# VHH binders against Abasic site processing protein HMCES (HMCES), part 16

Target 1, 269 residues: Abasic site processing protein HMCES (HMCES), of Homo sapiens (Human) (q96fz2)
Amino acid sequence: CGRTSCHLPRDVLTRACAYQDRRGQQRLPEWRDPDKYCPSYNKSPQSNSPVLLSRLHFEKDADSSERIIAPMRWGLVPSWFKESDPSKLQFNTTNCRSDTVMEKRSFKVPLGKGRRCVVLADGFYEWQRCQGTNQRQPYFIYFPQIKTEKSGSIGAADSPENWEKVWDNWRLLTMAGIFDCWEPPEGGDVLYSYTIITVDSCKGLSDIHHRMPAILDGEEAVSKWLDFGEVSTQEALKLIHPTENITFHAVSSVVNNSRNNTPECLAPV
Short names: E, the ipSAE of ESMFold2; O, the ipSAE of OpenDDE; V2, 0.75 times the mean of E and O plus 0.25 times the DockQ between their complexes.

## First folded at step 7 (VHH; framework vhh_ozoralizumab_d1)

Design n2 (from g13r with Y101W; at its last look DockQ between E and O 0.39; V2 from the best seeds 0.00; counts 0 for: pae E 12.7 > 2)
Fold by OpenDDE, look of step 7:
Structure n2 (fold): chain B 269 residues (1-269), chain A 121 residues (1-121)
Amino acid sequence: as target 1 above (269 residues)
Amino acid sequence: EVQLVESGGGLVQPGGSLRLSCAASGFTFSRYWMYWVRQAPGKGLEWVSEISTSGGSTKYPDSVKGRFTISRDNAKNTLYLQMNSLRPEDTAVYYCARGYWYDSSGEFDYRGQGTLVTVSS
C-alpha cells in the first residue's frame, strides 16, 4: 500500500470514528494535534494521516479501550534512529509484512511496546499491470458501503449535496498499523510515525495486486487491535489476515500524480 | 532507570506456600504487561504467568495452573505471585519481567535479578 485517500473534514472523520468503550459507553475519540490533520484524496508516504490508538499510550491509568485520534507520519521512524533527518532511513518502512513483523527490529520493538494503531482512510489505491503493456490501471479499494436510501454510490453522486451525503456516512477503512516514537537528536518535538501491516491479497483483489493492507473489519477487531492493555500481542496478531470484505473500482490516472488532490482521484471511470 | 526488584523467596516444604513481590520503578508500571518467569538449576527460562495492564487478564502454563496466582497493584507499582501447593519441581530462581508478549524465545524488555525459591523436605 503506497497511496491512500483521507479527505473527510475533521468533524466528519471524528464522527465516523465513534465507538463504544469496554463499558459500553458511546464515545468519540479525542484528538491529539488536530492541526496536523491534512485532508487529501491522495495521501502518500511521509505525509501525515490520522490513526487511532489507545488512550493508555498518553495517560497513566487510562482505560485502554478509550481511543485517541492523532495525525502521524506515514513511514515508521524507529526510536533508535540516530540521524537528524528521517528521510535518511535506508530501508522502507511504509509497510510491514505480517510474516516478518517479528523478525525486523524496526517493527518488533514498537510492537513489543504495545504500539498498535489503526490507520484511517477512505480507501487505498493499487495499480494493476495491464497485460502486454507498460500501463497500469489504478483502482480505489474500500469497504463496501451500505446503501442507505440517502446514500448513492460514489459514482451516483450527481450533485454536491448528494456527494456530501455519501461521505457523511462513509465507512472508513481501518488498517492495522504499528507506530513508534522518535526523538530527534537535535531536540524538538517527538515524531510519531506508523507503518501499515500488509498481507497477501484476498482472492478478489489478487488480480489487481498480490499484497493488501491488513484490514481490521469491524469494531471488535479494531478494539482488540488498539487495546494493548488487555489484549496481548499474540492475540492481536491473530487479527492480521486477508479479508474478502472489500470492493473496488477503476479510477483515472489522475491519482498517479501524488500532487493531485481532487475528488477525481477516487471517482469511478 | 528501569528497576525490577523481586522479594519473598526462601525455603519452603512441599505443599507449602510463598508470596513473591516485585517492586517496579523507573517506568509507568500500569502501561505494561507483567510476567513471572523462573529458571531451575540446569534448565532454561520457563514462563510462569502473565498479567494484563489492569490485571483483568491472566494466563498460566499447565505446570502451575491452579496453584499460582499472579496479581498486581498499579498504585504501588508492585507485582505479586502467590504460590500454593509448592512442589520440589518448583525450585527455581523466580524473575519479574516486563513485556507485551511471551514467546518461546523468552524475550522480555526487562527482568529483575530474581529471588530464589527452594522447595525441599
Scores: ipSAE 0.774, ipTM 0.892, lowest interface PAE 0.6, mean pLDDT 92
Fold by ESMFold2, look of step 7:
Structure n2 (fold): chain B 269 residues (1-269), chain A 121 residues (1-121)
Amino acid sequence: as target 1 above (269 residues)
Amino acid sequence: EVQLVESGGGLVQPGGSLRLSCAASGFTFSRYWMYWVRQAPGKGLEWVSEISTSGGSTKYPDSVKGRFTISRDNAKNTLYLQMNSLRPEDTAVYYCARGYWYDSSGEFDYRGQGTLVTVSS
């Protein structure tokens, strides 16, 4: 997984992230660095995307079930990295394989510190190799959405009321991630960055691609993944598996160029 | 300097109870998963309990489940083990052990000197 859509305005995104804390109180996540949120239909590695993480990462003695939402860089930069430019990292940290996460220093160390996050997106893109050509067919992949009399189709969001019919109650994709905190040696702000954990694809996606992100399906899974104060690494890793509760549709090749930030990127073809 | 000091061991009859305490100092106690482990004479270390940083999650092997209860008081920097319905096979030196910073892997880097529990008529 190397491309996502995360295009909702901040207020709509925040409402979509409503949750219950361990006391059962309904809450919205509190933002950190909201000005760094850059919505786009076409997010690629090295860009910022919003993630959820436990408040306990930021506040002494905070309730670890409370959530912060913050933009982080896609492509984990390990805390031990010594170069001044993250692009000089000698290995790809866009994704982290679940079967080797405890063997790779770049992922094992932050995971052991409880640096688990939930990566948010409208959905993600994958490219299927077509037989007999060198062309690839992109697909947009996302949670099944509840259809109501007010709901609309994904491709019809070209005015405020049509956009609202599709996106106002969109169920965000929630992917399991690991993050780390890196201090640039030349000075400047601490860089928060994440990787997306991957698993073997479910049967429904296997014809598109052999890997998929580890999807956290439902609030119990999201809560357990985030709550590093109460849920051990060993128990959290049991949440990491393929899911069949996904849907997809083919999209045009407009999405291939990561500079294209338009609703056409995810529109059905 | 990290210190873990166990207390509360002693001689008890089968069916009796003991409460072990572990006073922690030299580190931020509330940030660590904590463990009790024990060593019977001539045996290796046996894990007997695990507790999360806030105390909201606990785990026990079947050999002690339902009889032992781990707890912690983060305001007093103290870990506890309530042992009920004690049996002769519970005779061991009991150690308080600290995990790594926020690490829930079950590994630990410090343990105390231990406190002896003897269960005998």
Scores: ipSAE 0.000, ipTM 0.347, lowest interface PAE 12.7, mean pLDDT 87
ESMFold2 (binder alone), look of step 7: mean pLDDT 84; pTM 0.846

Design n3 (from g9r with E108F; at its last look DockQ between E and O 0.02; V2 from the best seeds 0.00; counts 0 for: pae O 9.2 > 2, placed apart)
Fold by ESMFold2, look of step 7:
Structure n3 (fold): chain B 269 residues (1-269), chain A 121 residues (1-121)
Amino acid sequence: as target 1 above (269 residues)
Amino acid sequence: EVQLVESGGGLVQPGGSLRLSCAASGFTFSRYWMYWVRQAPGKGLEWVSEISTSGGSTKYPDSVKGRFTISRDNAKNTLYLQMNSLRPEDTAVYYCARGYFDSGMGYFDYRGQGTLVTVSS
């Protein structure tokens, strides 16, 4: 996973993240650095995207089941990185393979500190290699969505009202991530950055690509992944597996250029 | 500097009880899982208990389950181990430990100097 869509306005995104804490109380996540949120249909590594994380990361004695939402840089910068410019990082941290996460210092160390996050998106893009050509077919991949009697699919809308209804109740894709906090050696703000954990693709996606993000399907999985105060690393890692609860459709090559930020990027062809 | 200072060890008869304490300083205690481990003479380290950051989750090996209780007071930065129904095989130096790996690998980044518990008839 190297491209996502996360285009909802901040207030719509926040409402889509409504959750229950450990006591059963309905809540919205509290924003950190909301001005860094940059919505787009076409997000790539090094851009900022919103993630969920436990309130306990920021507040002494907080209830670890309470959630913060914050934009973080895609592409984890390890806390031990010594250069002054993160762009000089010589290894790719866009994704973290689940089968080697405990072997890679860049991921093992923050994971051991409980730095688990949930990466939010409308869905993600993958490119299918076509036999006998150098052409690649992009797909938009996302959770199955609940349909109304009028319209429930992306790009099948007959009017602007149908499109708006689709996004009003959109079930955000929730991917398991690891984050780290890097303090620039020359001073300045701490950099929060994340990686997306990947697994072997499910049967339904295997013809498109052999890897997929580790998707946290449902509130229990999301809660357990986030709650580093009560859920051990060992138990949390049991949540990391492929899921068949996923759907997709082909999209045009407009999405290929990461500068294209339009609804056409995810529209069915 | 991270410091962990254990206390409360001593000599007790089989069937007796002791309560161990560990005073923590130099870090935000409430953000860490905490552990008790022990070392009997001539043996390696054995984990004895673990506790989540809030104290809501605890785990014990079968050798002490039902007899030992781990607890914490985050306001006082203190970890406790209540040890009941003590047996001679519980004789060991007991250590308070901080780590961010669960139990099975023994990845503790800090431990204290220990407190001796002797169970003898």
Scores: ipSAE 0.126, ipTM 0.633, lowest interface PAE 6.0, mean pLDDT 87
Fold by OpenDDE, look of step 7:
Structure n3 (fold): chain B 269 residues (1-269), chain A 121 residues (1-121)
Amino acid sequence: as target 1 above (269 residues)
Amino acid sequence: EVQLVESGGGLVQPGGSLRLSCAASGFTFSRYWMYWVRQAPGKGLEWVSEISTSGGSTKYPDSVKGRFTISRDNAKNTLYLQMNSLRPEDTAVYYCARGYFDSGMGYFDYRGQGTLVTVSS
């Protein structure tokens, strides 16, 4: 996964992340560094995207079922990194393969510390290789949306009003991630950064791309992944597998340019 | 020894206001979720307010929402409850309680002796 969409306004995004804690109380996640949130139809590595994480990461003896939402840098910067510039990292940390997560120190160490997060997106993009050509067709991949009388499909939004309604009720894609905290050698703010765990693609997606993000489907999966206080690493990793509960449609080549940030990026062609 | 000492209770008329305080000692106050609970005569213990360790998150039941405000000063190891628009049904002994979570359930492992709040005309 090298491209996502996360364009919802902050308030809409927050509402979309409503959850119940372990006591059954309805809650909204509290924001950390909300000013770093930058909505975009075209999110690339090194950009900031919002993730969910347990409040227990910030507050000792907090309810670990409580969720915080925070923009983090896409591309995990390990805590041990000693260069002043994260871009000088010599290995790709955009994704973490599920099969080797425990073999790579950069991922194993933070995972062992319980640094699990849920990466939020409208969906993600993948490019299908066309047989016999160097051309690639981009697809937008996301959770199936419940068609309510009020919520049209992305393709059916005939009016701006309808479009807003669709996104107000949009089920966000929830991807399993690992984050780490990096202190710059020269001082400054601690950098929070994440990697997306990837798995082999499900059957439905296999013709498009052979790998997919580990998607946490449902409130229980999301809760268990986040709750490092109550759910062990071993148990959490059982949640990491392909899912067939996705849909996709072809989109225009507009998304190919990472600078393009318009609704056309995810619109069906 | 963990100690919680409530103060600020008293007699107040309907529509009046009170501010309760809880002095905490014997533990690292800033690391615990704190609660106000109350017990009315002949009734069970009722949760009335929750606050996170930093104070960034607060919660209230519908019975007191909009009227009560929980806050904390971690530097002073003190928990507060501002009660406005008091009603006769708010009459109870109010307790400061330390939150404890075990096996996915929320508990109160320590509470003070309480302070009586009486709302009466």
Scores: ipSAE 0.012, ipTM 0.238, lowest interface PAE 9.2, mean pLDDT 90
ESMFold2 (binder alone), look of step 7: mean pLDDT 84; pTM 0.861

Design n4 (from g13r with G99Y Y100W Y101S; at its last look DockQ between E and O 0.03; V2 from the best seeds 0.00; counts 0 for: pae E 8.5 > 2, placed apart)
Fold by ESMFold2, look of step 7:
Parts: sequence; structure tokens; C-alpha cells
Structure n4 (fold): chain B 269 residues (1-269), chain A 121 residues (1-121)
Amino acid sequence: as target 1 above (269 residues)
Amino acid sequence: EVQLVESGGGLVQPGGSLRLSCAASGFTFSRYWMYWVRQAPGKGLEWVSEISTSGGSTKYPDSVKGRFTISRDNAKNTLYLQMNSLRPEDTAVYYCARYWSYDSSGEFDYRGQGTLVTVSS
């Protein structure tokens, strides 16, 4: 799980993240660093993507059920990293396997500090290895979407107005992540960076790839993962499992080059 | 290099006032919640005030509430603490800090030498 789409304009993305706090009050997440949000159909490691995290990470005595949304670097940079350039990190932190998360210092330490986040995307891409060849078929993978009377799936729209309505009510994919905070040795701003937790693929995805992101399906799961003030690490880890509530379609190889940022990246073929 | 430079401390009589300043450089000041903390002789670090990135939200412990006012000027990269009705127990070295972690370690990122406030007759 090394490529995602997160292309919605910031205002549309923010409204899609509406939630209720523990008192039942309807809220939108508060942005940190909104100018660092760079929407794209084709996000790769080292790029910034928006994540949700508890307000309690930023504000003393805050309600831990309140959410902040912030762009963070994909590829966790541990707080103990000594070099000035994150690209010098000698191991891959794009993903974190659920079965070893409590054994790896890069992930165990921030997780023990309650540094849990929800990684947002339209969906993610995965490449299926075809039998008898080295060629791979990319797929776009996402939550099943609710249809309105005048709209449908990404590939089913037969008018421009139906296509536009698909994205107006898009249910964002919500993936479980861990983040850390790294201060560059020469100073400057603290770097926030994340990893996506992975699990074995569900049956529906097993023919595409053997791993999938840990998906948090529904507001209760999202709230529990984020709320490190009330939900212990041990309880939170019970949320980490495969889900069958997922759908996909094949896409063209345009997505293979991470510099291609066009709707064609996720269009059905 | 990240710098936080405190100033404005001094000797003052009980009931008096002081205004502390913190000049920030080497980072994007407007992106951070900012804090004042203090350390009395022989004591641990005590949180004194908190201000949001915009300055729209502030918090204080009961020991200083109503007497101290935190403010910031993001255009000048400066944090302020207005201290009124000073008491001898306010005697401490005051530091500004940019980062707070809620991992039960209570870490504040203070970098300067602080500014000494002494309240005595």
C-alpha cells in the first residue's frame, strides 16, 4: 500500500470529514497547516497527505474526541532520527505491519505515546501480478459508495452532472496510521510524518495483493482509534483487522508514473 | 537554528506588574501553540499559560488566572505575558515554549535562558 488518491479540494474534503464529538455536537475538523495540502490523484511516499488526529496532541487539556486535520509526510520519520535529511532513513516506514508493530522501535514508541492518526484518501491503488508475466494490473480500491438517483459509480456516470455528484458525496477511505514528530537537527519546524498500518488482505482483495491497509470502517472505529485520551493502545489495536467492505476496479497504467496527476489515474478501464 | 529569547523580567514589589516578551526565530511562529512555563528555585517546571496559533484561545491554571494575560503578535514573531497583581510566589525564571506533548512526560520545548522575575519587598 504505496499509492493513494486524495484529490478533493480542501473545502470539499473538510465537509466530508464532518463528525460528532463526545457530547454529540456536529463539528468539522480544525486544520493545521492548510496551505501544505496538495490534492492529487496520485500520492506516493514522501508526499504530504491529510490525516485526522486528536486535538489533545496540540492543546493541553483539550477534549480528546475533537479532531484536527493536518497534512503529514507519508513515511514515518522517528523522533530519534539523527540525520538532517529524512531521505537518509535506512528502512522503509511507508507501512507498518500489524503483527510486528509492538516489536519495532520506530512504531512502538510513538504508538505508546498515543500518536494514532487516521489517513484520508479517495482510495488506494494496488498492483496485481499477472500469471506468466512480470506485468502488473493496477486497481483503484475504495469504500462502496452510496448512489443518489442521478449519480452512480465512477465508471457508470452517463452525464457530466452525474459524474460531478459522485465526488460531492464521496465516502473517504479511512486508514489506521501511526505518526511521529521529528525535529530537524539544524532547527526549523517539527516534521509530522505517518505510516499506514497493514494487515493480511481480505478474501475479496486476495487475488490482487496479499496485504491491505487497516481500514477503520465507521465513525465508532475512527473515534476509538483517534481518542488516545480514553482508548488504550491495547484496546485500539483490536480495531486493526481486514475488512470485506471494499470495492475496486481496474485502471490504466497511467497511474504507474507517480508524476501523472490526472483523473485518468482512477478512471475505470 | 530555533531560538526563543525571553526578556522583561526584574525585581518588582508585591502587587506590581511586569510584561514579559519572547522573541522567536528559526521556525514558523504562527504554526505553533505557544506557552509560558516557570521554574521557582528548587522546584519543578510549572505551566503558566497557553495560547492558540491565532491567539483566539487562551488558558491559565488557577494560580494565575485573572492576573496573567498571554498574547502574541504573529507579524513580529513575539509572544507576551502581562503579569499583574504579582505575588512573592510568582518568583521564578520564566520561559516561553513552542511545543507540548501529552504523553505524560509533559515536555515543553523551551530553548532560552529564561527571564527572572523576583517579587519581594
Scores: ipSAE 0.011, ipTM 0.524, lowest interface PAE 8.5, mean pLDDT 87
Fold by OpenDDE, look of step 7:
Structure n4 (fold): chain B 269 residues (1-269), chain A 121 residues (1-121)
Amino acid sequence: as target 1 above (269 residues)
Amino acid sequence: EVQLVESGGGLVQPGGSLRLSCAASGFTFSRYWMYWVRQAPGKGLEWVSEISTSGGSTKYPDSVKGRFTISRDNAKNTLYLQMNSLRPEDTAVYYCARYWSYDSSGEFDYRGQGTLVTVSS
């Protein structure tokens, strides 16, 4: 996964992340560093995206089932990294393969510390190689959306008002991630950064791309992944597998340019 | 600096009991799963018990299940291991550990100096 969409306004995004804690209390995640949230139809590695993580990461003795939402840098910067510039990292940390997560120190160590997060997105993009051509067709991949009688397909939003309604009730894609905290050698703010765990593609996506993000489907999966306090690493890793519960449509080549940040990026063609 | 200091080890007869303690410092104790591991003479490290951050979840290998009980006091930054019905095969240096890998490598990030438990008639 090298491209996502996360464009919802902060308030809408927050509401979409409503949850119940272990006591059954309905809650909204609290924001950390809300000013770092930059909505975009076209998020690339090294950009900031919002993730969910357990409150216990920030507050001593907190209920680990409570959630915080925070923008983090896409591309995990390991805590041991000693260069002053994260861009000097020589290996790609945009994704972490599920089959080798325990083999790579950069992922194993933070995972062992319980640094699990849920990466939020409208969906993600993948490019299908066209047979016989050098052309790649981009696809937008996301959770199936509940057709409210009034909300046609993303493509059927004939009016701006209808479009807003669709996004107001949008089920966000929830991807399993690992994050780490990096302290710059020269001082400054701690950098929070994440990697997206990837798995082999489900059958439905196999023709588009051979790998997909590990999607956490449902509140239980999300809760267990986040709750590092009470859910062991072993149990959490059982949640990491392909899912068929996705849909996709072809989009325009507009998304090919990472600078393009418009609704056309995810619009059906 | 992360510190783990074990205490409570000693000589005990078969069938006896001991309670081990581990004092933790230099990190937020309540954010970490904690573990007891042991190393018998001439053997490798063996996982003995694990406990979740709040203490709500515990796990034991079959070798000690029903005899050992792990607990924690987050307010005191202390980990405990109650050992009952001790056997000669339980003789080992016992270590408190902050991290334990479930893979075959048996990796940990921090471990104390250990406390010796000797079970002998």
Scores: ipSAE 0.804, ipTM 0.906, lowest interface PAE 0.6, mean pLDDT 92
ESMFold2 (binder alone), look of step 7: mean pLDDT 81; pTM 0.814

Design n5 (from g13r with T28D; at its last look DockQ between E and O 0.86; V2 from the best seeds 0.00; counts 0 for: pae E 7.8 > 2)
Fold by ESMFold2, look of step 7:
Structure n5 (fold): chain B 269 residues (1-269), chain A 121 residues (1-121)
Amino acid sequence: as target 1 above (269 residues)
Amino acid sequence: EVQLVESGGGLVQPGGSLRLSCAASGFDFSRYWMYWVRQAPGKGLEWVSEISTSGGSTKYPDSVKGRFTISRDNAKNTLYLQMNSLRPEDTAVYYCARGYYYDSSGEFDYRGQGTLVTVSS
């Protein structure tokens, strides 16, 4: 629940996020802080990753169905946090359990403000615990991908040209998140940070790990989660459940070291 | 400072109508779901209506559905409640409230001082 891949160049990522607004108009999300996007096959907590959020968070009277894409810090820093160093938080905010989200002030307050976001990734990693050993088998977990004549699979890419073909129409994993905005007490830019909501694993993933991110499967789910202007918190929370529409493959232990930022991290073994 | 100022209450006979207003200041009104809640004499707060940020989605409990209409004017930072076919049971202090949802625990982040509506013959 603590490692993802989000490696696409910004322009490829942006095109993968094409959507329709409430009026049916095709659009691309508008970037905020694009210079903070740090693509990597191996993202960990405290790093920046792109999220989608409603334009209404930034503009008075904006159409709440329009989307902004912005890099945010993984590990939610509550707006009320009083120390200057976010690493001094008393508890881990990398994930937010769906069954307790309304019990924890760090999550229920921003959620009540409509601070819902969609966390983007190529997919995520999980480590399967093996009985009787300390060794764990990492897996790369992602949406099933549609193959066409011009596309390929991760395992078939043996050249730069074939690798580009794999990712050209990649369906990004879309995870439900909550974000908050924190103003450092010493001044400086507002820090935008997010948590990923988690649920019990679906049957297909239960042998790998007992928890999974809450995945928003399809544009209707993504639109409803993002549109805090027209979709109440109560209705949005109905979107938070496990999904079986997920696939995975085993990967090498190269991914274990978060410094390894190579395609080998997600390559099948 | 966040302010919500209700007005338009008063004494009305059963079957009559009133329109309540709530003037909002000190925050970006267009980003918030807004609510009307009421408190009858000697009773707790109860939810009366909710409206989305644009006004495109509204919700009412069965006790007022069809008689009350919530609306908003984001250009004027004003929330409204049109109350028709008033009954003695509607007698209460009416509050506008700011939040993203309201539940029985009363978890919303701000409400006004209220305006009294009395329905009596």
Scores: ipSAE 0.023, ipTM 0.535, lowest interface PAE 7.8, mean pLDDT 88
Fold by OpenDDE, look of step 7:
Structure n5 (fold): chain B 269 residues (1-269), chain A 121 residues (1-121)
Amino acid sequence: as target 1 above (269 residues)
Amino acid sequence: EVQLVESGGGLVQPGGSLRLSCAASGFDFSRYWMYWVRQAPGKGLEWVSEISTSGGSTKYPDSVKGRFTISRDNAKNTLYLQMNSLRPEDTAVYYCARGYYYDSSGEFDYRGQGTLVTVSS
């Protein structure tokens, strides 16, 4: 996964992240550093994206089922990294393979510290190789959306009003991530950064791409992944597998340029 | 600096009880799963107990299940192991350990110096 969409306004995004804590109380996640949230139809590595994480990461003795939402840098910067510039990392940390997560110190150590997060997105992009050509067809991949009688296909939102309604009730893609905290050698703010765990693609997606993000489907999966206080690493890792509960449509080549940030990026072609 | 200091070990007769304590310092104790492990003479490290951050979840191997109880006081940064119905085979050095993930490999982030428990008639 090298490209995502996360364009919802902050308030809409927050509402979409409503949850129940372990006591059954309905809650909204509290924001950390909300000003760092930058909505975009075209998110690339090194950009900031919102993730969910347990409140226990920030507050001593907090209920670990409570959630915080925070923009983090895409591309995990390990805590041990001693260079002043994260861009000097010599290895790619955009993704973490599920099968080798425990073999790589950069991922194993933060995971062991309970630094699990849920990466939020409208969906993610993948490119299918066209047979016989050097051309790649991009696809937008996301959770199936509940067809409200009024909400036509994302493509059928003929009116701006209808489009707003679609996004107001959009089910966000929830991807399993690992984050770490990096303190710059020269001082300054702690950098929070994340990697997306990837798995082999499900059958439905296999023709498009052989790998997919580990999707946490449903509130239980999301809750267990986040709750590092009460859910062990071993149990959490059982949640990491391919899912068939996705849909996709072809999009225009507009998304190929990471600078393009328009609704056209995820619109069906 | 991360420190784990075990105490409470000693000589006890078969069927007796001991309570071990582990004082933690140098890290946020409340954010870590904690473990007790033991090493008998000539044997490898054996996991004996696991506890979640709040203490709401505990796990034991069959060898100690029903006899040992792990608990924690996060306000005191202390881990406990109540050992009842002790057997000679429980003789070992007991270690408090901070774990990030426990598998059959027995890998821990930090482990204390241990306290010796000897069960002998």
Scores: ipSAE 0.704, ipTM 0.861, lowest interface PAE 0.7, mean pLDDT 92
ESMFold2 (binder alone), look of step 7: mean pLDDT 84; pTM 0.845

